# VHH binders against q9x234: the designs that were tried, part 17

Target 1, 288 residues: q9x234
Amino acid sequence: RTFSEEIKEELVNVPFGSREEVISELLGFIKARGDLDVKSRHIVFSLHSFAASRRLLNLMKYLSKPVSEIIVEKSHNIKKRYIKITAEYSESFMVIEPFFDVALFVSFLRGLFLSGGSMTNPRYHYHLEINLFEEETLALTRKSLKDFFNINAGIIELRNTRKLYIKSIKDILVFLEAIGVQRKLEEIDRIVTERKVIGDVNRTVNFIEANAIRTANSTARQIRAIELIKENMGLENLPEDLRRVALVRLRNKELSLRELGKKLNLTKSQIYSKLKRIIKIAERFGDV

## First folded at step 5 (VHH)

Design m15 (framework vhh_lunsekimig_d3)
Fold by ESMFold2-Fast, scan of step 5:
Structure m15 (fold): chain B 288 residues (1-288), chain A 120 residues (1-120)
Amino acid sequence: as target 1 above (288 residues)
Amino acid sequence: EVQLVESGGGVVQPGGSLRLSCAASGFTFSSYALSWYRQAAGIERELIASITRGGSTNYVDSVKGRFTISRDNSENTMYLQMNSLRAEDTGLYYCAAKWTGYRWSPQDYWGQGTLVTVSS
């Protein structure tokens, strides 16, 4: 079962509201995947979701609208099975304005999502999209998402399809809650939290490793400087305070400046200053 | 403690104006969509104006052009500017803050209501 299908299974049992809300949901099915044949007075739905098909049949039963044909077929284009449902056209399917009332709009969104929507498993990335062929309906849906829920939806237009998409996880959660998703919201939140924790842990580990490398490079430079002085002039020819620091650094390559300072009863700043002077002396003998 | 406190209601003559305020405390005001509802005698409470987190506004037809909803996130306050008031605008006005997001914190908050009377 796809992640989208699991969400759609949950939506099958959302309670019916008013008659207008049921018609608004049906309008959503029509706008996403309904082919209207006005001349023969039929609407043909081609659905890839068995959950969406069950919901559609329940809506038609509630409205006492006859279903004339149900066929299960395999698509030549995508090699998947789909359910083809033919129902009688009614003017009542088209008289609802779903964009000016939040309950009608939520019902409309549920129909759109069931009929033509999908969501990527949030373990991979955050993406929800809805197939919506009519440019005007797409524009009104995008505006109403913004107006009612502050959801910022984008648009993808291809030769034979138009889609609304949502990439913000906060907006996706608002959308799914609005259409009636409950259990899957908890699962999504868990996945999002896990991904954030993993990201935070990885970021912390990278910071620690980078800092350790930087410190190791600094220490390596100090040791190279001391070895250059040892080879070219001898440590015994350094001032007594610098010779003491050089010897302790060589014997304790893994210690921090603060720890070295403790061994010599010097502050971190004093050790740093003396090591800086040692490096300057070494520059006369080679690259440090 | 969560509070929404309305102010600015009163008695005004037809054609007059009032500015209602809704002061919020105890929650993250900027994260909520905000609305004004009106309840007239013998009529159920209706949504008359709303403003989203992003500032998009919506109005019921009877108040379009006369009422303006706005929000000030720095002051945690929502406003309703009411102009060209009519007798039919008389009623109790409620402010509401609605979480339109995730179900883990789906909290809708309501004020106590403020009375607006438009009469001679």
Scores: ipSAE 0.000, ipTM 0.144, lowest interface PAE 15.2, mean pLDDT 79

Design m16 (framework vhh_lunsekimig_d3)
Fold by ESMFold2-Fast, scan of step 5:
Structure m16 (fold): chain B 288 residues (1-288), chain A 120 residues (1-120)
Amino acid sequence: as target 1 above (288 residues)
Amino acid sequence: EVQLVESGGGVVQPGGSLRLSCAASGFTFSSYALSWYRQAAGIERELIASITRGGSTNYVDSVKGRFTISRDNSENTMYLQMNSLRAEDTGLYYCAAKFTGYRWSPQDYWGQGTLVTVSS
């Protein structure tokens, strides 16, 4: 599969946040690649990504919104199949303002990227783009990328297309992480480092700082998840293996996953898996 | 480890001013977008003002022109200057830090809240 599709596959499993965040993500799907027929009360999505199609169906299921038709057809412009999904229109899809709150905005960006986005393999050049034809929405998205993330996005306007694009690798990494890319982000970081000899001190310092921040944010998210469970259901109600991990993490906030694993006779991957399950449980009680 | 501490709340008359401060420790302050939220009795917490890493600001319509959010990365402190205060501005004010930059997490850091009462 393409590099874009590999990124989108990872996004399929990003946990759902609040209902408003899920609606914001769906709005992103609509704005990038949705034909709204208000009179017949239907929205039609034409997607080239199987991953994006699965994510859309998961969003519709979460919102209890019926999907009336799914068709797989050959594209007129490329020798590739596309998935056509028809869903019922609801006014609730349009009530979220994704540009004022950062959590709603990143959910919106995830939908935009899944529905209309692509990224070139960073081994060749740095380029991420999103199809976004509606002028006002594109302008607001560009402004919010700058305002929330200091991302400088450009605009390409052609006869039958309008795209927002990002060329800076630093901005691309910020964007991908914001929408929930984790594992694939590590691969991109490695490719970027390998492609260019690190000869500038600022680049080396920024890379090290980014990795430290990444680790700190991961630890903070884990601790917040455990505290949410503690206040809403009690740690004693977790399965025995998860309860032990939660307690050890709370008592040893400064330790790495590998160091935590040594205390419980578990591997780094085993600890990571259990903390991921703890975070999933905590999502029922709040944003993590 | 991560801590946000609010100060500057109090009782003020309508038309008066207050400056709230939020002092941060235990994380790289300059890497975070920062926000002020307000919670009134029986109402869900609402975002009233935010400031990005780059210094760009956003406000809810009801406070636009009256409130000013700012940040001082050298002091690890965020401020909310509140002018022309109204009775409707009464509530608990929370500062929050949302990650921006290389890593995004829906993980938000929150302060404990500071009470603002607008009445005589």
Scores: ipSAE 0.000, ipTM 0.139, lowest interface PAE 17.4, mean pLDDT 77

Design m17 (framework vhh_lunsekimig_d3)
Fold by ESMFold2-Fast, scan of step 5:
Structure m17 (fold): chain B 288 residues (1-288), chain A 120 residues (1-120)
Amino acid sequence: as target 1 above (288 residues)
Amino acid sequence: EVQLVESGGGVVQPGGSLRLSCAASGFTFSSYALSWYRQAAGIERELIASITRGGSTNYVDSVKGRFTISRDNSENTMYLQMNSLRAEDTGLYYCAAKHTGYRWSPQDYWGQGTLVTVSS
């Protein structure tokens, strides 16, 4: 199991505080990975962590909120499994404002981390991130991290994904302790002591940020090129191999080159080469 | 009902020591960052020491090496151990809890203050 999952396993057993704290933690689950179906009055939690799923079910039991369906599904990417939990929408899922009280805020952070967070094994890189697509909630979470804990979080925006990240090992340790991690903090402290801390942290964060930006720019450029060809000559006038790649890219804007390659039985290198050719063709019609 | 109650102030000679206590109620103490502020006559309140939830401490240069901030989560109490006291340390000492940083939120919580007088 992943290092993130090991941390999440420890969080399953954090004692429940007040009812408001439990609701605040549930709001964290919703903000990271909950989809509200307004017409059917259901909230769907799509979780990649079995530990997070167990914690969510325990929160629901504490609040006497029934779960209508639990499904374990495999995404179209064969490495990705997720747990889909469906419950009836309740106003109590959304009424708590977790930014005005530190106990409510740490409960909210625990839910966010369980539902949409990850941490890289500190043997390799010092990096913690949380997926948050709602801009206002992300901004308030970043400010509350600074105000309550003096944690300096950064923001990365990729396609339809926004992330908070923490690049300082000192801030990561404060974050993990705040949400209830105990035994894993001892392991992390040992690993940190065994490494050269300052250079590794700064260089690793810069590398991750630069690579994420380059990937997002590359994907945007590819889509822009395909749209230009579509508008000016039509995709049907591309060679068959390029047309197939263009169509799959447009249908799957969020996927990596490796994931696109799987759909077409091509290597990452083969997909990249074909997309570069598509970009070159598009240059006839506009700036890409 | 959040309360912060300071105690331990008094009159002491230069070079002496005092320990201030701040007893907290009405919030989850273990989840809170805490600070000591000092106000001398005619001067605004100055942050002199702080302690995070995780126990990390910070001090202003003028008290570094002389003052030690600590917390006891089991007793819901924060302390300031003041050694090698100087005349310039005279003032009202306030404990504070940083509750929110937002303009629509309640202000920081403050104790009533405890007087420390360093006189020969």
Scores: ipSAE 0.000, ipTM 0.115, lowest interface PAE 19.5, mean pLDDT 77

Design m18 (framework vhh_lunsekimig_d3)
Fold by ESMFold2-Fast, scan of step 5:
Structure m18 (fold): chain B 288 residues (1-288), chain A 120 residues (1-120)
Amino acid sequence: as target 1 above (288 residues)
Amino acid sequence: EVQLVESGGGVVQPGGSLRLSCAASGFTFSSYALSWYRQAAGIERELIASITRGGSTNYVDSVKGRFTISRDNSENTMYLQMNSLRAEDTGLYYCAAKYSGYRWSPQDYWGQGTLVTVSS
C-alpha cells in the first residue's frame, strides 16, 4: 500500500460534521476528480484510491444521494486499477462556498486530497500535491491555505495539467492535521526527527573524518618530505636548525607541532615555519 | 480554563457604527486563526470575517468595505469594526478561534455571542 493510501485510510474514519461540511467535502471530490454531465444529470468520479472511494460512498449515503454505478477498471496507459463511480447530479453540490469558513474549507481540502492528492514518503522527500484542473478553484484554494493556515503552496500549470503542491514539512504537517490525519502525523513527525538526528550524526562524522584526513595529510607530507631529503641529499646537508627539526619529526610521528616545539624549545609557529621550509626543499625531489 | 468573551453589541440606527471586541484567555492566542460569525433569525450561522495568524483578512461580500477585522496579540483581543450598518446586519455575533498550528490535538474555541440590533 502506498504512503498516500495509508493516509487516506485514516481519513475514511473522520466523523461527519454538519450537512454543509459533508457537501463541502463532496465538492472537493468533484473539483479534483469529478466530470459533470449536465445533459444526463450525472457526475462521474475516477478514483485511484480504494479508501477515497469508500469515503465518497459514505458521503453519498449520508446525503441520501444514490450511486447508479460502481466499476473497477484498469487504466489504459499505466496498468493500474481505478474505481469509476457514477452518481446523480445535484445543484446542491455547487451552492457551498468553501473558502470563507474554516470548517467548510477543511472539509473541502479533505475531499480534494482524497480524490486528487498524494504525498511522498517523508523518509525520501517532503512533497504533497493535489491535482486540480480548474484555475479559479486552484487560485482560491491556494489563497485560503495561506489565509487560514499560513500554508505556502506552489502551482504547476501546464497544458491540460494543473497541480497545487506543498514542499515545506511544517506546512505539510499543518495541512494533514487540518484535514484530520492523526496517527500518521505521529509517524511523519518521528521520521522527520530521525532524519534530522541522522543528518546531524552524518554531518558530525563527515566533519571529524575530513579533519582527520587533513591533519594526517599534513603530517604525512612532512614525513614524506623528510624521507625524500634523506634519500636524495642526506639530512646532513640540511641547515642545522632544519636537520634538528627533521630528526625530531621522524622520531615522533604522533606528536603535534606544539609538542614538537616543546622538545626543541621552539614555538608552534617556529616549528611550522621550519617544516614548511623542509617541504619546499623536498619539492625538488618529488611530489610532497 | 479557555474563554472567548464578546462585548460591544447593542442597538444602533441604520448608518451607525459599532465596535465588537473578543477577549481571549487560557490558550496561545497568537497561534490561532480568528473569525466572526453572524446568526440571524431564520438564517444559518455564517462566517462574516476572518483573520489569519499572519494577519491576512477575508470578508463576505455583503460586509466588504464596511467591516474591518483586526487582532492584538499583546492584549489577546480580536476586534470587528462595523461601519455603515444596515438592518440586515442584525443578529448574534460570535467570535471563534480556529487552530492553525501543527500540534497533534487541534482545538477550536467559540464565544457565547453578542447581540447587534440595527433598527430605526
Scores: ipSAE 0.000, ipTM 0.159, lowest interface PAE 13.8, mean pLDDT 79

Design m19 (framework vhh_lunsekimig_d3)
Fold by ESMFold2-Fast, scan of step 5:
Structure m19 (fold): chain B 288 residues (1-288), chain A 120 residues (1-120)
Amino acid sequence: as target 1 above (288 residues)
Amino acid sequence: EVQLVESGGGVVQPGGSLRLSCAASGFTFSSYALSWYRQAAGIERELIASITRGGSTNYVDSVKGRFTISRDNSENTMYLQMNSLRAEDTGLYYCAAKYVGYRWSPQDYWGQGTLVTVSS
């Protein structure tokens, strides 16, 4: 079993979050290795990983979407086996915007990595890559890695392929933790320590960035709710106290709840309560 | 108000050409991925061509080499150049705009469709 496959085996058991997170992970599968054939109303996945195939089937089961066909095939030119999975196409698969919300984005990354990703055994080189054909999605993924996680990813464009890659061990560890790797992180940390590169850094970086992810996710959810109301109802139709909170949050995306409260002469608890009501209203127009 | 208006459909002989246009208004056109869908009698709408915000294109196998999708952000218009038309290309052609950005609200917009008939 390859080192990549061992990581992917661990990802099969990552618990499902919200329905939107499950759809976002599926979108990652589609963007990396899915061929959309809307004529026959299906999506075809060509996967090289049995772990990724099992995860995809679990996602389909969660969404109550039937799988039409599963075939194990061998490529004539390279003598390599791959798993071909055909699933019904649904427009709901493509409505999620994985670049707005950090929770949706990590789910998207997990799908991308499972479907089109690989990591070199860290005993040899620090290298993680993801095949990602669509230019716009690749650019947005690279930007979001930098914006959400401060990960610096490079791009390789070859005649028939486009790849996103990460070579910094610090960035690789952040990436793997974000998508749900646990046990393999400890193994990688031991290998890094044996190589005397940065064995002391891993746990501190992961702790700080996990806290940042949780904070960013909370803020992103609030902003998403406000934008959903703006597009479907109009902010002017919110009660005055909620409208004031919505406007201040949109204008000050980087501020904490306590700092927002100071601008409106409200406590952190009062701001939280009003944002919770805004999220509840937004639920009428979409999942928040 | 948001509008997508298709034009350029009509009746053409096999082997002929048509150019479809999709004019957009009421939204930020440059922020959207754009697509052409076709709906034939008895068949659900199928995606035949798409173009990303950055200009990358994708086509179904049946139209590759014959159809060309393009966009003009300055004119808020998307085009489909259809060459070497076949009877199987007959159908209602819909333009669609799909938001590709940092927004949860899926603001997919659809035109009303334009009829293309390929007959002898």
Scores: ipSAE 0.000, ipTM 0.112, lowest interface PAE 17.2, mean pLDDT 77

Design m20 (framework vhh_lunsekimig_d3)
Fold by ESMFold2-Fast, scan of step 5:
Structure m20 (fold): chain B 288 residues (1-288), chain A 120 residues (1-120)
Amino acid sequence: as target 1 above (288 residues)
Amino acid sequence: EVQLVESGGGVVQPGGSLRLSCAASGFTFSSYALSWYRQAAGIERELIASITRGGSTNYVDSVKGRFTISRDNSENTMYLQMNSLRAEDTGLYYCAAKYIGYRWSPQDYWGQGTLVTVSS
């Protein structure tokens, strides 16, 4: 399994935010790997990543957009399998502008990376790239990376392909954390330390912002789960310990698990465990 | 109390100009990314222009070169300068302020809207 695929496996589990954020992520898939047939009202995705394919199917399910066909094919000369997914085209996919705020933009970046991105194992060299053929979308993505995260991305144009690339390990780490990579960041930091390449103040500041994104995504999933239970079951039908946690989370959407725990005289681990149980209950009523 | 109050809407003929203002109170304006949305009768609300905390601007293709978004953090006000107006620019214009932090927040704010009518 490639290093890119390991990163993408982690991204499959990033919780869904708002509906607009989910659409923005789907737009990223479309811009990098979607072949649009407007006349037949279908989009065909040809994905080389099984992780990306699972994430795409989860996005389509969340949006209640039907998938009409899934075909697994084997590439002629490289012994690789790829997945073709056909979905109905909807004008709602085009309503979202992914460059207008940071939450929409990081969702868009996650879609782009999953569908058209790759990263070389940092043990060998520092390189992250995204295939992005549309010139204006590529230019806006590059500009937004600079504006939101102070990431300096370059452009490569070769044989009817366009790529956005990042060579700085500092910028790569900011990028990966922004789109929701957690566990793999620790592995990368260890490798970078072993190679005696250490980031500075700018990377540290950007890590704080990216950590907030991951926390927001986790919190959004928890809130979605509680709302699903509220709509389908009623919070009063939860065990008292879970009901207390659900109510405090709903009233304090901005608090961390540690801060939430302080309000209930529970540890971070106890709060996490109870929220995980709430999410599992909610899974019976819909996607969380 | 959080408020976003739009002003400057009205009736103009095609080719005319209008300047919309969005005055903010009750929150730290300088910490928010700001946007203008447009909603026409029977059509879903669409995002037409935005400005980041740092002043970087983005526009939907149909308004590029015609509309200019700006912000004045000292006055807690955002503007939309609209030039070379077309019939399709007719609609209810909303300003919005989105939290620039990365955690889940219900603290995205919306104005009540101001009407722009472009007719001959």
Scores: ipSAE 0.000, ipTM 0.140, lowest interface PAE 16.3, mean pLDDT 77

Design m21 (framework vhh_lunsekimig_d3)
Fold by ESMFold2-Fast, scan of step 5:
Structure m21 (fold): chain B 288 residues (1-288), chain A 120 residues (1-120)
Amino acid sequence: as target 1 above (288 residues)
Amino acid sequence: EVQLVESGGGVVQPGGSLRLSCAASGFTFSSYALSWYRQAAGIERELIASITRGGSTNYVDSVKGRFTISRDNSENTMYLQMNSLRAEDTGLYYCAAKYYGYRWSPQDYWGQGTLVTVSS
């Protein structure tokens, strides 16, 4: 099992978001490995990853798009097996712009990576690459990686191939986290720490944009929970300790948990625990 | 309660203009990316225009140059200015608000839809 395949196995189980996100992920599969048969209006995927094949079939099932043929073949020029999947082309895919917003873009990146991506085992060197033949799509993908995640991707142009690549371990980790890799990130971090000459026992990698999105999403969920309680129960009916936390959170939406804790003379852990209880109470009143 | 209320739909002649509005309440509007979707008979619901939290806009090719999406955070309202309308623009128009997270499902809020009919 290759290192890339282990990463791809983890991505198979990333939860589906909106229909538009699922279509954006499918566009990634198409742009990296889809061959459009214009005459028959079918897309043929030639995938070297069993994990990617299973994810593609799950996407097709979610979209209720029939898969007409699945063949497992051996490449004549190399000893590797590949899976050929034939599916119907849908004009509705043309209305999704994968560079539209962060969620559509990370879904697109996940499809690109699953279909045409690979990562070298970080024990040997830091390298992640994606095959992407269409010049304008490659340029927009590179720009969006920089704009959304501050990732500096390079371009390799060979005679019959075009690739995006990332060589910075910090950028690779941001990329993998953005597309939904979790368990494998811990393994990569450990390997990176072991490779350092002097090694810092603390995590030194900063996931700037991906961490900001997760933190903002957590904060948004906390605020939604507090608003639900306010509208259905009234904050005055919360226990006094939870009410104080709720009020400080609403007044200070941009502060970290540590900064909130400082205002209430509580630790980050204590603030988190109280916010978790607030969210649990809000679940009784609706979506949180 | 979260609410998105569309208005401004109606019947218009080809080449005409309409302005759709989407009024939001019950959530922190300025924190959400906003989009307009269109559902026409016989085709899947499609994303036609989006505006990010920072105000960057994106459009599908078929409406680019004809439609303009905008947002007013002070009034919690999003707009779609539709110019040079064509028969194929006929459909039910939905506004949507979306908050993103990689470890959380995006919290998507949807309006009820407003009908736009471009008479042939």
Scores: ipSAE 0.000, ipTM 0.155, lowest interface PAE 16.3, mean pLDDT 77

Design m22 (framework vhh_lunsekimig_d3)
Fold by ESMFold2-Fast, scan of step 5:
Structure m22 (fold): chain B 288 residues (1-288), chain A 120 residues (1-120)
Amino acid sequence: as target 1 above (288 residues)
Amino acid sequence: EVQLVESGGGVVQPGGSLRLSCAASGFTFSSYALSWYRQAAGIERELIASITRGGSTNYVDSVKGRFTISRDNSENTMYLQMNSLRAEDTGLYYCAAKYRGYRWSPQDYWGQGTLVTVSS
């Protein structure tokens, strides 16, 4: 099963609240996936998620409102369910205003997510999205997410789609908790914690390795420069202060600049400056 | 005032055991994921163990089977039971209460650290 389906399976078991909350959740289903069949006067829900289908049926049962028809079709080993309810039911549900009361709003969000939402496995990317085609509903949902939960949702409008998305893992977790996810939140917390531990360990190892390589390359460059001067010009032709530094570096290839400075009673900066000048002189004789 | 106060650190011989405690005040302890971090000289703080609101635990591989993290919401206290201690376990141990386990948040809280030294 997909990661989204596992979340949706948990949401099936969220206890029913008030009648108004149940209706608000059904409005979420309608707004995200309710397609009006004008000829038959039915709202048709085309659902790939078995969990979403089960939840929809449980909500209708709670309201003592029978569904008109359930059609299951199988294509290429994928099952799709078409659940039909009379359009008159949806018209009666639309008297609920889900944007001005937090309990109604979280129920509405649960319906939206079950019918039109998806979340990428957090091991790969932090991304949650909901398909919402009505401009007004999308704008009100975004505003209520900000007002009630301080969630900053983005909107993508493409030629034939409109989506609400959340990319911040903190906001995603607030969203999932609000709609009733519990067990899966614990799994997500573990994944996020593991990713952070792995990232921190890898960054530390890479930083140490990069510094060691850079230091080794710097030392190798210094020694190569001194050897080029020795072979092509002779160290005796360097100014005395540079000659002293060159000789001490060649005799002590393993020492740091600070340690070399101590042997010559010079600061790290003074040694660095003199070695830089030696390298510049050596450029005349080859690659350094 | 928000506080996390660690205790239980000390000097112990290799193969010995220590129990660290982290006492919390000034925030809703039960709402936070809790973690223990370890810092050795010259290295960034490493997450070694965490526990969620629901009690699910996670451990870095080097301490699995040896360390046990637990929480007591009634006492606002988190524990780290450390068994079969090794020289490599030496370091400063920090208690952290984090919003859903993330390193940085305005709502994240850190203790001052407690020193654990494993030597013979």
Scores: ipSAE 0.000, ipTM 0.099, lowest interface PAE 20.1, mean pLDDT 79

